# Miniprotein binders against o43075: the designs that were tried, part 15

Target 1, 293 residues: o43075
Amino acid sequence: MNALNKIPFTRALYHFSRFRSFTTSGWIMSGHNKWSKIKHKKSANDQARSLQIGKLSQGIILAVRQEGANPELNMRLATLLESAKKISMPKSGIENAINRGLGTAGSEGSQVHFIEYEAMHPSGVGLIVEAVTDNRARAASSIKHILRNHGASLSTVKFLFSKKGKVEVNLPPEKRDSMKFEDVLDDAIEAGAEDIVNRPKEYIDEEDEGEFLILTEPSSLNQVAHHFRSKNYEIKDSRLIHIPLEETAIDVPAKDSVREDIQKLIDDLYENEDVMFIHLSILNSHFLPILDE
Short names: E, the ipSAE of ESMFold2; O, the ipSAE of OpenDDE; V2, 0.75 times the mean of E and O plus 0.25 times the DockQ between their complexes.

## First folded at step 8 (miniprotein)

Design v1 (at its last look DockQ between E and O 0.91; V2 from the best seeds 0.00; counts 0 for: pae E 4.3 > 1.5)
Fold by OpenDDE base, look of step 8:
Structure v1 (fold): chain B 293 residues (1-293), chain A 83 residues (1-83)
Amino acid sequence: as target 1 above (293 residues)
Amino acid sequence: SPEEILRLLDKIWELYERVEKLRDEGVSPEEVRRLLEEIYRLIDEVERLQKEGLSPEEARELRKRIQELEDKVRQLEEKLRQS
């Protein structure tokens, strides 16, 4: 079966036409990690830095637990370690996070849990809230309180999503001016990716996000990430994500009130220390911000 | 006691993680959904009781329901290991 038929080249171009004028202040950060959300907070204070370090630590723990402690094999870990270096995270903190991920941190009280809280908003938007916590009961209580404050309730919603791999990449620095999207597409096809999206620059946090979003089968995530790394792409993110099914996804641009309500909910969730990532059953929310019309 | 409620919640979330693992290991989506729905019902009930107070009788009933859920999860885990 010709690999060329799997990547709808036409989809990448079509996505640009769906979004009106980007305003930096008016988008729902769905499919963004808490790290990106924290950076958009203007207050570069010690608290923001502490929160960032905390999130990276949690991310490292989770990455190690899921795929091991070798950054040459675990692309997610490699990316997180690079981010940790960028913010000058203490080495002891990184080592501690790795050790906690390996389960070598001996005390029962140091066990970290990964939990995906499923919720439904009154708008019909389903949420999957990824959390990493050392206290399940506390995290549950806190997250549920936030959900309730927005009228949302715990509900099974994973049926509204498809699990996929996501790799975010930037062009090799040495080829930034010479490579075209077609070249990246060829590399994605060669890697065995399912889809690729070129995100508009205005939608990209250059520090944390890649210009190209590559979607993969969950089992192919590491292979695809390694392929791009081998071609000297800058790997900005590598993770499993929940992509909203088109059949059931809500088109939020048509519902401005829903957008505002969901944005407030997301903002409050991302203030929670245990929350790492939020998936929404909103159309295209996994790769593009939801913009005001 | 507040401590008992936290213990119950911790157990429920343990079961949640086990059910999520079962999903990832290929248990039917329908069975996973049923288990998760029961988990969410239990969470709601425990949280209600956290506000109202937990009687010994209510605690016993919750423990019973949690045990029944755990038994179901264990059965699925065993079936998966034998497959």
Scores: ipSAE 0.027, ipTM 0.477, lowest interface PAE 3.9, mean pLDDT 78
Fold by ESMFold2, look of step 8:
Structure v1 (fold): chain B 293 residues (1-293), chain A 83 residues (1-83)
Amino acid sequence: as target 1 above (293 residues)
Amino acid sequence: SPEEILRLLDKIWELYERVEKLRDEGVSPEEVRRLLEEIYRLIDEVERLQKEGLSPEEARELRKRIQELEDKVRQLEEKLRQS
């Protein structure tokens, strides 16, 4: 379908950050890829690498279950395989995860489930916790326990969000010094993207996050991701996400203690082996970094 | 028993997944919200009884409430399949 003319030009310009002054002191970490956080610590911790491999394995299993084992047709799988290569995940582990997703290697009666736990923090911040698990009751009990330790509880919060596609990219390596934002914007428009954000490098974890966050309608995610891949962009992530609605999002800088409480909560949630991603109903939390180093 | 608690939670979360599917298929947001709120109330009650111990009477009441929830979910699922 021709989504090229559907990108809202004015929204793309509002997210052009070349001329903006930014601060991250008022932001809470959200949507952060736990693999990125684990990689940040991996030079000193083999346990962090093992956890990251486990989460990639579960992600691969689910992606294969949902869309098949061909990475040319299953761009979620393609993104996960690229992440697995970046951390040197053994090829045998990758093959095993793919086979488990197909149900062909040592399969028991167990199934892998994708679940989105909805929760509310006492501050009024809503959370969506994406999890992949082979034991729903265990995952729910663990996540609920972590929530309760922070005063939060399971609650309906999806009405605070809208679902979008997200593609995170870095420039093609051979063109990194020559390309400008307008070139990336042109590629995004050609791909049928809804919006684009250039995230300044001082505000992102560049090894694990893309400089450019491309937003899409959910149905256009695959089309947009493959377009950027065909142009030799480095794809850092490609998946559906929940974006906070502006009209109900919480402005965390006005509640500094909330910032610290939420950060501790999401850190604890990410330590759970089943937790993949967390989304927050905090203004602009889907594209700005939460804390400086 | 711990095994009964885990079976109750597994059933409740299976119903959660079915309610999310109903949301995706266009069941009204208000009906989905009501179902999810009951699911969360059941989870809270099961957790409370996990800490305090589960009597036969409490287990029967939980199973009844879960069955009533499943009946509501089933009715909505059948309504969508008939259209």
Scores: ipSAE 0.217, ipTM 0.691, lowest interface PAE 4.3, mean pLDDT 76
ESMFold2 (binder alone), look of step 8: mean pLDDT 86; pTM 0.843

Design v2 (at its last look DockQ between E and O 0.78; V2 from the best seeds 0.00; counts 0 for: pae E 3.7 > 1.5)
Fold by OpenDDE base, look of step 8:
Structure v2 (fold): chain B 293 residues (1-293), chain A 83 residues (1-83)
Amino acid sequence: as target 1 above (293 residues)
Amino acid sequence: SPEEISRLLDKIWELYERVQKLRDEGVSPEEVRRLMEEIYRLIDEVERLQKEGLSPEEARELRKRIQELEDKVRQLEEKLRQS
């Protein structure tokens, strides 16, 4: 039993103690699925649904390109397909996305690109903006325009982050009343996870997010996701993420003006059709929303 | 022409993606940073010229700089394949 894989149980508790008052009204959304956010802000508009479908389509394309079209082997794809079903995405749209991911959809004009734009905000917060687009130049121009409107500029910022795997899970439906966090922790250790966080329910979109966030080494992501799947956990997300380094991460709760400014920037970025995910060099932003005190 | 600027930007962003891959494949952070800085300089210059207009001479110079960057990227990609 290699002693190196001890998930520090103490870290999960320490993270919760640092967050004073969680108000439901304003949180900085780093490390969350765009479609969940869109749903919360714009649930009533056809435009929001169209944007959500577009994002899922892009996500499916990317997932298929990276790990193939078999949802039994590609946990990210499986999760995206479940999300697509929940929002009643047309089957033709799903099939088209899969085909585009496989490269079977015709001409050069259908090529989708995955791009990570790096930016620095005047506050010192670094951003990694993941985009999926069929037009790199357009996406870049649009994203750069949004960044500039908030005083941010393109800059190398990945040095402020560590690349990790993230699996978000809910308890097996049949065990929701019987399983405890300790049981999930044991399963995470057995899977070879690096860390686990039990998120407070008030911060979880029950439809699209998991109660438990499991961090992994990038190379272990699929193994860990499969392990949880084999134990009948509900996989809500499986992806690579950029976690802010503690040494350089901005502690935003101490800077309310920064929070507001960054939130506005994130909101505008998430309105862009090509933007899929945003990582922030804000402390703990990858697992907990930064809430107003 | 607007089309030429679009082509130049597309090539720069292609190189951006390639440099991102090089980073993920374990190229030195310093070399990656240098390449990214050049990419950002090129983007800023092309965007400036997009507003001001692109002369044939400026276009030639940009193509040259992009080619030099591409050559560096290719060299790094080849080194990774040989390791």
Scores: ipSAE 0.073, ipTM 0.596, lowest interface PAE 2.7, mean pLDDT 79
Fold by ESMFold2, look of step 8:
Structure v2 (fold): chain B 293 residues (1-293), chain A 83 residues (1-83)
Amino acid sequence: as target 1 above (293 residues)
Amino acid sequence: SPEEISRLLDKIWELYERVQKLRDEGVSPEEVRRLMEEIYRLIDEVERLQKEGLSPEEARELRKRIQELEDKVRQLEEKLRQS
């Protein structure tokens, strides 16, 4: 099918990971750049904080609904709670989000849906927009409006992507200066990971970004995440993502105006309170930004 | 009526979500694509008729198409539970 799916064993993963690490700067995946940009914009600090709190709340609701309210058993919830504390999110807001995830908020209308809206940009780039909402039709209407303002439309595009697991980690604190990339690679191989990319410190901007991005088969995500936790790594994120298939990914030249147009679309989509993550069918977008920041 | 159109769209988007779950559980890409294409056609049709006015015959036909789509989705959901 594609080159990524043609390599089934760990020895090939090790070789590709060394090549990928050595020849690349550890670029972050598409869609994650936006949060750092919003966070640093002074003229929108009040709106940026409110939006960040809103998205943390929706993330907590979804995590609780999917895996329960116990942070010791629900790693995604644990990381979201830590992020909420770092920005001093009110405890009442956190408790409300947990209760809504459990369905104890006292209203049937507190139900939350996880939906992936699929869209196509006129350039031929496909988008998967992950959203969390309590009203499917209204979320779809809002997202559709944003898409149409940029010439894009709802369309089936998931065939342009491959689903993978992603674990973002930081080194164990006591080993930060002594561990090398090869040590992390050995741990990833032992865990059964598919690939690993190191991320330069200047690209670590979001709470869900780590020093190392570890790719897994979807069924191995929890196993790999627990392995790294057992080795005292700090888990920054553990989730399923969509990676562009190389066979069909769009190879838009760097600094092409199409990339700027798509970045503006993505910026507008992230302003929507229901939008959580966006994936693009752009070549190498799973480890390189659309535009250099 | 605006209320009838709202109910039709809400049902179609519910089916959208259910078809996406079937795809995630391994239903064939070709079958999922056909279901999703019908969903998009229904959404476009309902939105068009919202502007032009929905006749009783058109409403009846839309409800039949939505029900047939739901029946197909239910059949696939049942097939997955038996496996």
Scores: ipSAE 0.294, ipTM 0.703, lowest interface PAE 3.7, mean pLDDT 76
ESMFold2 (binder alone), look of step 8: mean pLDDT 87; pTM 0.852

Design v3 (at its last look DockQ between E and O 0.03; V2 from the best seeds 0.00; counts 0 for: pae E 15.0 > 1.5, placed apart)
Fold by ESMFold2, look of step 8:
Structure v3 (fold): chain B 293 residues (1-293), chain A 83 residues (1-83)
Amino acid sequence: as target 1 above (293 residues)
Amino acid sequence: SPEEILRLKDKIWELYERVQKLRDEGVSPEEVRRLYKEILRLIDEVERLQKEGLSPEEARELRKRIQELEDKVRQLEEKLRQS
């Protein structure tokens, strides 16, 4: 109802200042990589671990392709290597992923393809599905099949989105209880960020996601990320994303069946080995989950 | 009063939107940062006074500080029009 949600810093000030009640009932997550949810399953079977390793490998390949193999210059890679250490990913797997990201042709004869698939769900929600695959035909066939099972189809939807940089951070450990949102906002402004959002802790995976989501112009992503790292923030994620345009984003009512239908679609897509990220033309989906957990 | 608190919040929000427009029209990041910090200080004070109760003196002082911020915003808006 409130037109103030159309501007970036208005959203940050609204959440921090408590001028209006903050509602979690209509939250929708966008761009979330499902591999982080696998790490929280109580099952210790090899299947869950192999999915984690596969998604980490995809992430490393993409990060190296985008920004190179130097973790000091590539914050996303640095974060992914830390995650790989936490799950004891074999060094050979890490090296293979880095080499595939560096090698435009791949040493085993496999070419890695970075592909965006655009689709429209019957509800009018647009999707951008980012895939990393060594078999373009398989990825296209599998993704199209999943889309068809949910009534969706390939269609141009990029016009519903804007490309932005995203940096997700947690406060420096030594300042966690003393630092205020104003301090984080000041650091974000100093870094040249476009927007900042504070997420409720119950809607983030603290291991893989940050309490604060900082938005940047695409060209400023690394500078903003390095600024926060220089201030000793914990960087949880740093990458380019597609953000729904406010003018055309769908504001789906809380507990609407459309939210559940979309969640089922994205769950099925993320189970596909080639799918890395999904972006939705749903209001606030770049920083909130689709369903309240 | 509760009604006065709501009016103060509405004015601060209006000024925030005008600062956002100044940023979009090319006002320097340093000036924008200063204006945002002033807005945040005012929001904190309004919330403190809402919790503790707002006296007529405190309401007058808040309106004065908000007016000073608005005057700065108008100054920057006028500079943009003159270019």
Scores: ipSAE 0.000, ipTM 0.219, lowest interface PAE 15.0, mean pLDDT 74
Fold by OpenDDE base, look of step 8:
Structure v3 (fold): chain B 293 residues (1-293), chain A 83 residues (1-83)
Amino acid sequence: as target 1 above (293 residues)
Amino acid sequence: SPEEILRLKDKIWELYERVQKLRDEGVSPEEVRRLYKEILRLIDEVERLQKEGLSPEEARELRKRIQELEDKVRQLEEKLRQS
């Protein structure tokens, strides 16, 4: 029995209510790719752009290594390529990243590594920091330094999470005015999704986020993403995520000093060139819409 | 009753959908945000009461708050039809 058949439509709204506590920081909430924050830094200085390009390049390399270089088959790659186009990443940089992912890159063949760093913050919030790096020693040193500066220490925290797939989609452009959430739900059920959330537009960074968040089993991620693509949905993101377990996740109120401390830690981590994604053992950390108070 | 909670949830969902339409029809972002905040408060309250238990008095209060929100939504819908 498809789990979606048992999820009352009201659960989509319930996810919104819990998100009130996280209104101030788009990063904790959106599971935003590290790229959206870089855009919102008003000082789009050359450094921020370079960091963004670097992170996209690393993402492309990893996506290609995991699922190949065909964007028709690799939805994650397709989303990264669209992001790269949007920021006007040089074609040569994209091609180089693809080639590095394929292992066909010439002499600059520094092997890229995917690493997950597990840490515990003094607040009891667990962190999984995903890094993609050509220098493991540098990445480890830098990330550990940032963690220590915020009082966090390396600790096993994966037990606080469940691994899931996430697809973010927008409605087909031709159906934006006619398609209802019920229709998207039907498509999600048909695709074999586990859950779906409709994010209010006020919480959407139109550039990097989807209106609908679709949760999947890890093994179903690609199938679900392809299903939505076949129905002409705009795929904004497709990735594996670590969702906090409800029984152990920390509820951090919006006005809690802990939230500010965690936000600073996250910001510092995302400024690191090797950091790709951060998972937090905070309730609703992956789905939180930002309501401006 | 569990049935009452479901009815309340369904009504809140209906209001959410109506607010989404209002947004798409050009209601001010500020007003839409206010409506969403009210919806979220109602959802939080219903979910809290689902766990703790729903008294008849609490159910009545929720129905009243939902009705007040519905009245606001209806007023906005009417304004859009006149424009």
Scores: ipSAE 0.018, ipTM 0.347, lowest interface PAE 5.8, mean pLDDT 78
ESMFold2 (binder alone), look of step 8: mean pLDDT 85; pTM 0.835

## First folded at step 9 (miniprotein)

Design w1 (at its last look DockQ between E and O 0.10; V2 from the best seeds 0.00; counts 0 for: pae O 11.4 > 1.5, placed apart)
Fold by OpenDDE base, look of step 9:
Structure w1 (fold): chain B 293 residues (1-293), chain A 83 residues (1-83)
Amino acid sequence: as target 1 above (293 residues)
Amino acid sequence: SPEEISRLLDKIWELYERVQKLRDEGVSPEEVRRLYEEIYRLIDEVERLQKEGLSPEEARELRKRIQELEDKVRQLEEKLRQS
């Protein structure tokens, strides 16, 4: 009975309806930046770097297309640009991605498409696979092939999810020693967030993930992200996500065969050049990383 | 046959992707919703038939419904090209 310290979020704050304690479910977090995962698995070769750059480029294109090219207003773009700087992505590549997102790249740039593939695994786990591709037919064929290889089939699964905003933040560097969780909670309330999760340090990729996961209404995402930025928080991620509904989410134990099967499926999907993000109908999968036990 | 079900699913998926494209190209949300609802009904029916077995009559009916959906999708695609 590993008493993972459920930080008892005291019930007291009227405005946060769902303080969720981190359960150690050993699942790959639905919603990890693909580029962080690629970095960890493949960091040692030029192919991995190329794939990572490609994914950041696709992310930038999509972010610009959705919310414009101003990183002061588009927090997702700002986060992606910081990630691009960290991996030393060429400036020309960043500029090209922004231009493609704006549609200002001359007629030669293949139109980039955002696609969501919905699938059901034999375990009952639903998947939403987000893809960004310039070739829909290729992406469809490749993703479908991967799904089939793992016994997954196309199915409607969005009903298993709620769409939310997610902001991942770290404490201001100057306040790391003085700031308490209560202060972050107050800031989240003030920002108009719906929920906040403090992730255990052992589950955080320090380079790409935030210590605090803030959930928002989709329409409030940018407001909340800007609020935290104005308070000098380090914004690690800002995006819309699909959160599994508690009523229908599968609770998968860390050592379950289902976990291994889903892990393999997710790994194969993330190796695909068009796949950007995967959402799972697994309990707490939106904020809990896979525990590599 | 499992092969027939697979072919039907492949076609339904193709149509799903085409509908997503129509959505992104500015087809009305109401029309897109109707198309998705039919896709969902088709998926549910295929899933039922995977468990119960696929008769030749059921297969014929599914093929007919898929064709009707494809025709509708094609009409919308043509309208977008003319606009």
Scores: ipSAE 0.000, ipTM 0.234, lowest interface PAE 11.4, mean pLDDT 77
Fold by ESMFold2, look of step 9:
Structure w1 (fold): chain B 293 residues (1-293), chain A 83 residues (1-83)
Amino acid sequence: as target 1 above (293 residues)
Amino acid sequence: SPEEISRLLDKIWELYERVQKLRDEGVSPEEVRRLYEEIYRLIDEVERLQKEGLSPEEARELRKRIQELEDKVRQLEEKLRQS
């Protein structure tokens, strides 16, 4: 045993997050909302919609393979199904994706692989690029090509992050005007959450993101998500994430060309059909609330 | 041949995925780094030979290096299951 008995880690939850205005209009691309870039275009097109449907299908296949087809037990699947409803994804496409995840007779020959490509940008920002593909060679070739075009290269960067669960919620619609931050904090504590962040509306895409971001231990993700669902919160997202370690996170200055370079890389990566989500080692006040000393 | 190059790359990227699981399960950072370094060297070599053409001798040598890498990955995977 250790010579010194350490006090067990105590969960820290914050009463309030202070309002924060950022002068960087592109901040929403820092790993919070991969879909907002496609939907914020003034004229959505069939190619953009087809890409969204394809990625949702791949996400559903993976979620079902990992945790089963029961949305009451598999909150990741539940959130993906809600996203599919929002874009009117055909029910036959949803059914096919679920069947492929289960391995039913109609889905032979379609093996999906989840791969996390680790890369470093010349600015020192680390990237974890989540991909889901039925063709490893194609995915790897495409992603490596995009990285090279931006001066980035494959590199081990996971040590710059910690794995967490993330649940994004909005207040129950019937209680939106009557509930306060303290009520959400109490619910988060009851659920066993690690942290909570209240995000001002200028930092979120109302279609795809929640006002409250709940951080959890990875093993507690479904438990926490179910607790909020049982209280009639609207669950906007439920997934595992790589959150940047505060000690090594890069605080990219506003208006710096590095932000534009990274933004361009991220945009190109998200246009790739196999890329599902990108985590960045950039300091992000949306995930790391300001602590009062 | 293009088909042979594709199969080599697919196997290498499969091993990349398996090494990530080993790291997530606690294999030492030094061992993981060595595995990634060999993976990256193999990828670069295969892509170079894709442009120049792959001789039977070069294909045999690449398959041998990939097999040695896979054997190491299997050894580490087995060690974790026994723990």
Scores: ipSAE 0.298, ipTM 0.733, lowest interface PAE 4.0, mean pLDDT 76
ESMFold2 (binder alone), look of step 9: mean pLDDT 86; pTM 0.845

Design w2 (at its last look DockQ between E and O 0.75; V2 from the best seeds 0.00; counts 0 for: pae E 9.2 > 1.5)
Fold by ESMFold2, look of step 9:
Structure w2 (fold): chain B 293 residues (1-293), chain A 83 residues (1-83)
Amino acid sequence: as target 1 above (293 residues)
Amino acid sequence: SPEEISRLLDKIWELYERVMKLRDEGVSPEEVRRLMEEIYRLIDEVERLQKEGLSPEEARELRKRIQELEDKVRQLEEKLRQS
């Protein structure tokens, strides 16, 4: 018989993150971290839908490359397929994205590249820009152009970050009124998570953001995600991220013009067809929006 | 020519990806920084010559520098495989 060991260190870390979440959220405006310009285009609904389909396609390609094409084994793919259904993405588009992720249709000029561009803004904020592209030179030229328009430049910044797994979840719908935060915390401990953050609803701004953000070791990502799925949580997102190291992260007040400058840069980058995700060396940027437009 | 510029940039960005993998596999930060510094210099030089025109001699010099960089990357990749 094996006795269950509760891990005191992981519970202490969860208590720390609980207090950090409440303190941090009090000064950050609600906003759009990723595609705020797209959501503000009321007169271009066909363009907005086309961009959404494109971003879902990129997500599917990346998820398949990382974890395979079986949605029962690949939680990120499963959540992306659910999102594709919600916007009525064509079945042929989904199949094409899966095939491109597998590389089974390989030919000259059809290979998909997964690239992380590292850059520094004049304020000292580091950026990691994840891109998925079939044209390496075009993507590099476009992203570098956008960076330079904002005074930023390519630079080695990965030392400002640590890599983590992220699982974003909502409570099971049937248990929404009956479950307490401590129940979610207990589930996170059982799953082997490193940290849990309760996101206030005014800061749930993107489709891939949930009520709770669960941080994991990179190797534990799918294991933790499957644990929450087995408890009937709704999985909003499951992926690897770069979280800013606290000792070097910049703590910029919400009203500072630096945050406005960074938000403009982020908006322009997300308009680029090849850009998937952007990570910043700003304190708490992995959890909360930088600025609300 | 525009085609030669595109080929040079594509190779440089391929080497960028390989250096990032070496960093992830534990190559020293100093070695990675030296490689990345050369990568960034090559990118800036190719873009400058795109505006001024790329002569056959300049193309040969850039290909030589890129090959030297790739040789360094290969040596580090081989060292990791042997351990």
Scores: ipSAE 0.098, ipTM 0.594, lowest interface PAE 6.8, mean pLDDT 76
Fold by OpenDDE base, look of step 9:
Structure w2 (fold): chain B 293 residues (1-293), chain A 83 residues (1-83)
Amino acid sequence: as target 1 above (293 residues)
Amino acid sequence: SPEEISRLLDKIWELYERVMKLRDEGVSPEEVRRLMEEIYRLIDEVERLQKEGLSPEEARELRKRIQELEDKVRQLEEKLRQS
């Protein structure tokens, strides 16, 4: 059964044709880790660092609760631990987060909840806001307040999305000059991936993002991530995401007022301590910024 | 009381999480939608009453509606366990 038929080669090429010039506009894409975006938006002050550490802690707790504390098996945890190391997060903080994820932290550890808030913006853009909080009522009130300030309201919007696995990778450092996209494609096929996107270099944050975005079935995420790791790829991210359905996704043109309105909403949401990740029903928003011309 | 409103909201959001899990476990989109619509109505009502004040009668009615929703959610959860 021809493995070649699973990855629509045509999609990778189709996305290439739409890569317009990246404007350095500080657009925060859906599908990026909040802590990386906070690093770029906020000056390296103690408050920004504290917020990043808090977010990484929450992420570690959640990752451990979902897939266990073994970073060899839990690729999301592995990536979070690398990010924590990069920002010089205290080891005690990492250990505490892992222990809280395992439920072994003493009886006083406030239960952490994962919540996905669904909202619709007046532009027709749907949002899924992932939050991790120890206080549901507080988080709900705060997030709903932000949504309302931008005219958005709670609404069922998951029908605008497909749930997929995402693995972001860079080439093995030793093969950076020798490997081609075709080689990565072959590895993705072999791993059992559904799709692969090569991001234009201008859209890649070299610190926190991968050059290649591999899409998987949700159940295949860990297998695919492990396969790429076994081939010495640098794993930048591994997570479940909500991908906009092409049929209903909003194609936001460059310099559209919608872009500015959505950007302001996203910025305000990412400033909230409980918000971890935002998905948008904007075309290609899971791997590309909304383009400014 | 502000404490009662907080408790009501916490319970509503707990039910929200449970409904989201039911969706992920394969409950029909139509049933999920009905449950979510009730959740959103409850949230809006609690938020209204947070501003206007919560009477004992309104609090009782909200608790009743929340319990009815919880019972529906529990029935769906049980059906999924039996399948």
Scores: ipSAE 0.198, ipTM 0.644, lowest interface PAE 2.2, mean pLDDT 80
ESMFold2 (binder alone), look of step 9: mean pLDDT 87; pTM 0.852
ESMFold2, look of step 12: ipSAE 0.011; ipTM 0.484
ESMFold2 (binder alone), look of step 12: mean pLDDT 87; pTM 0.852
OpenDDE base, look of step 12: ipSAE 0.123; ipTM 0.606

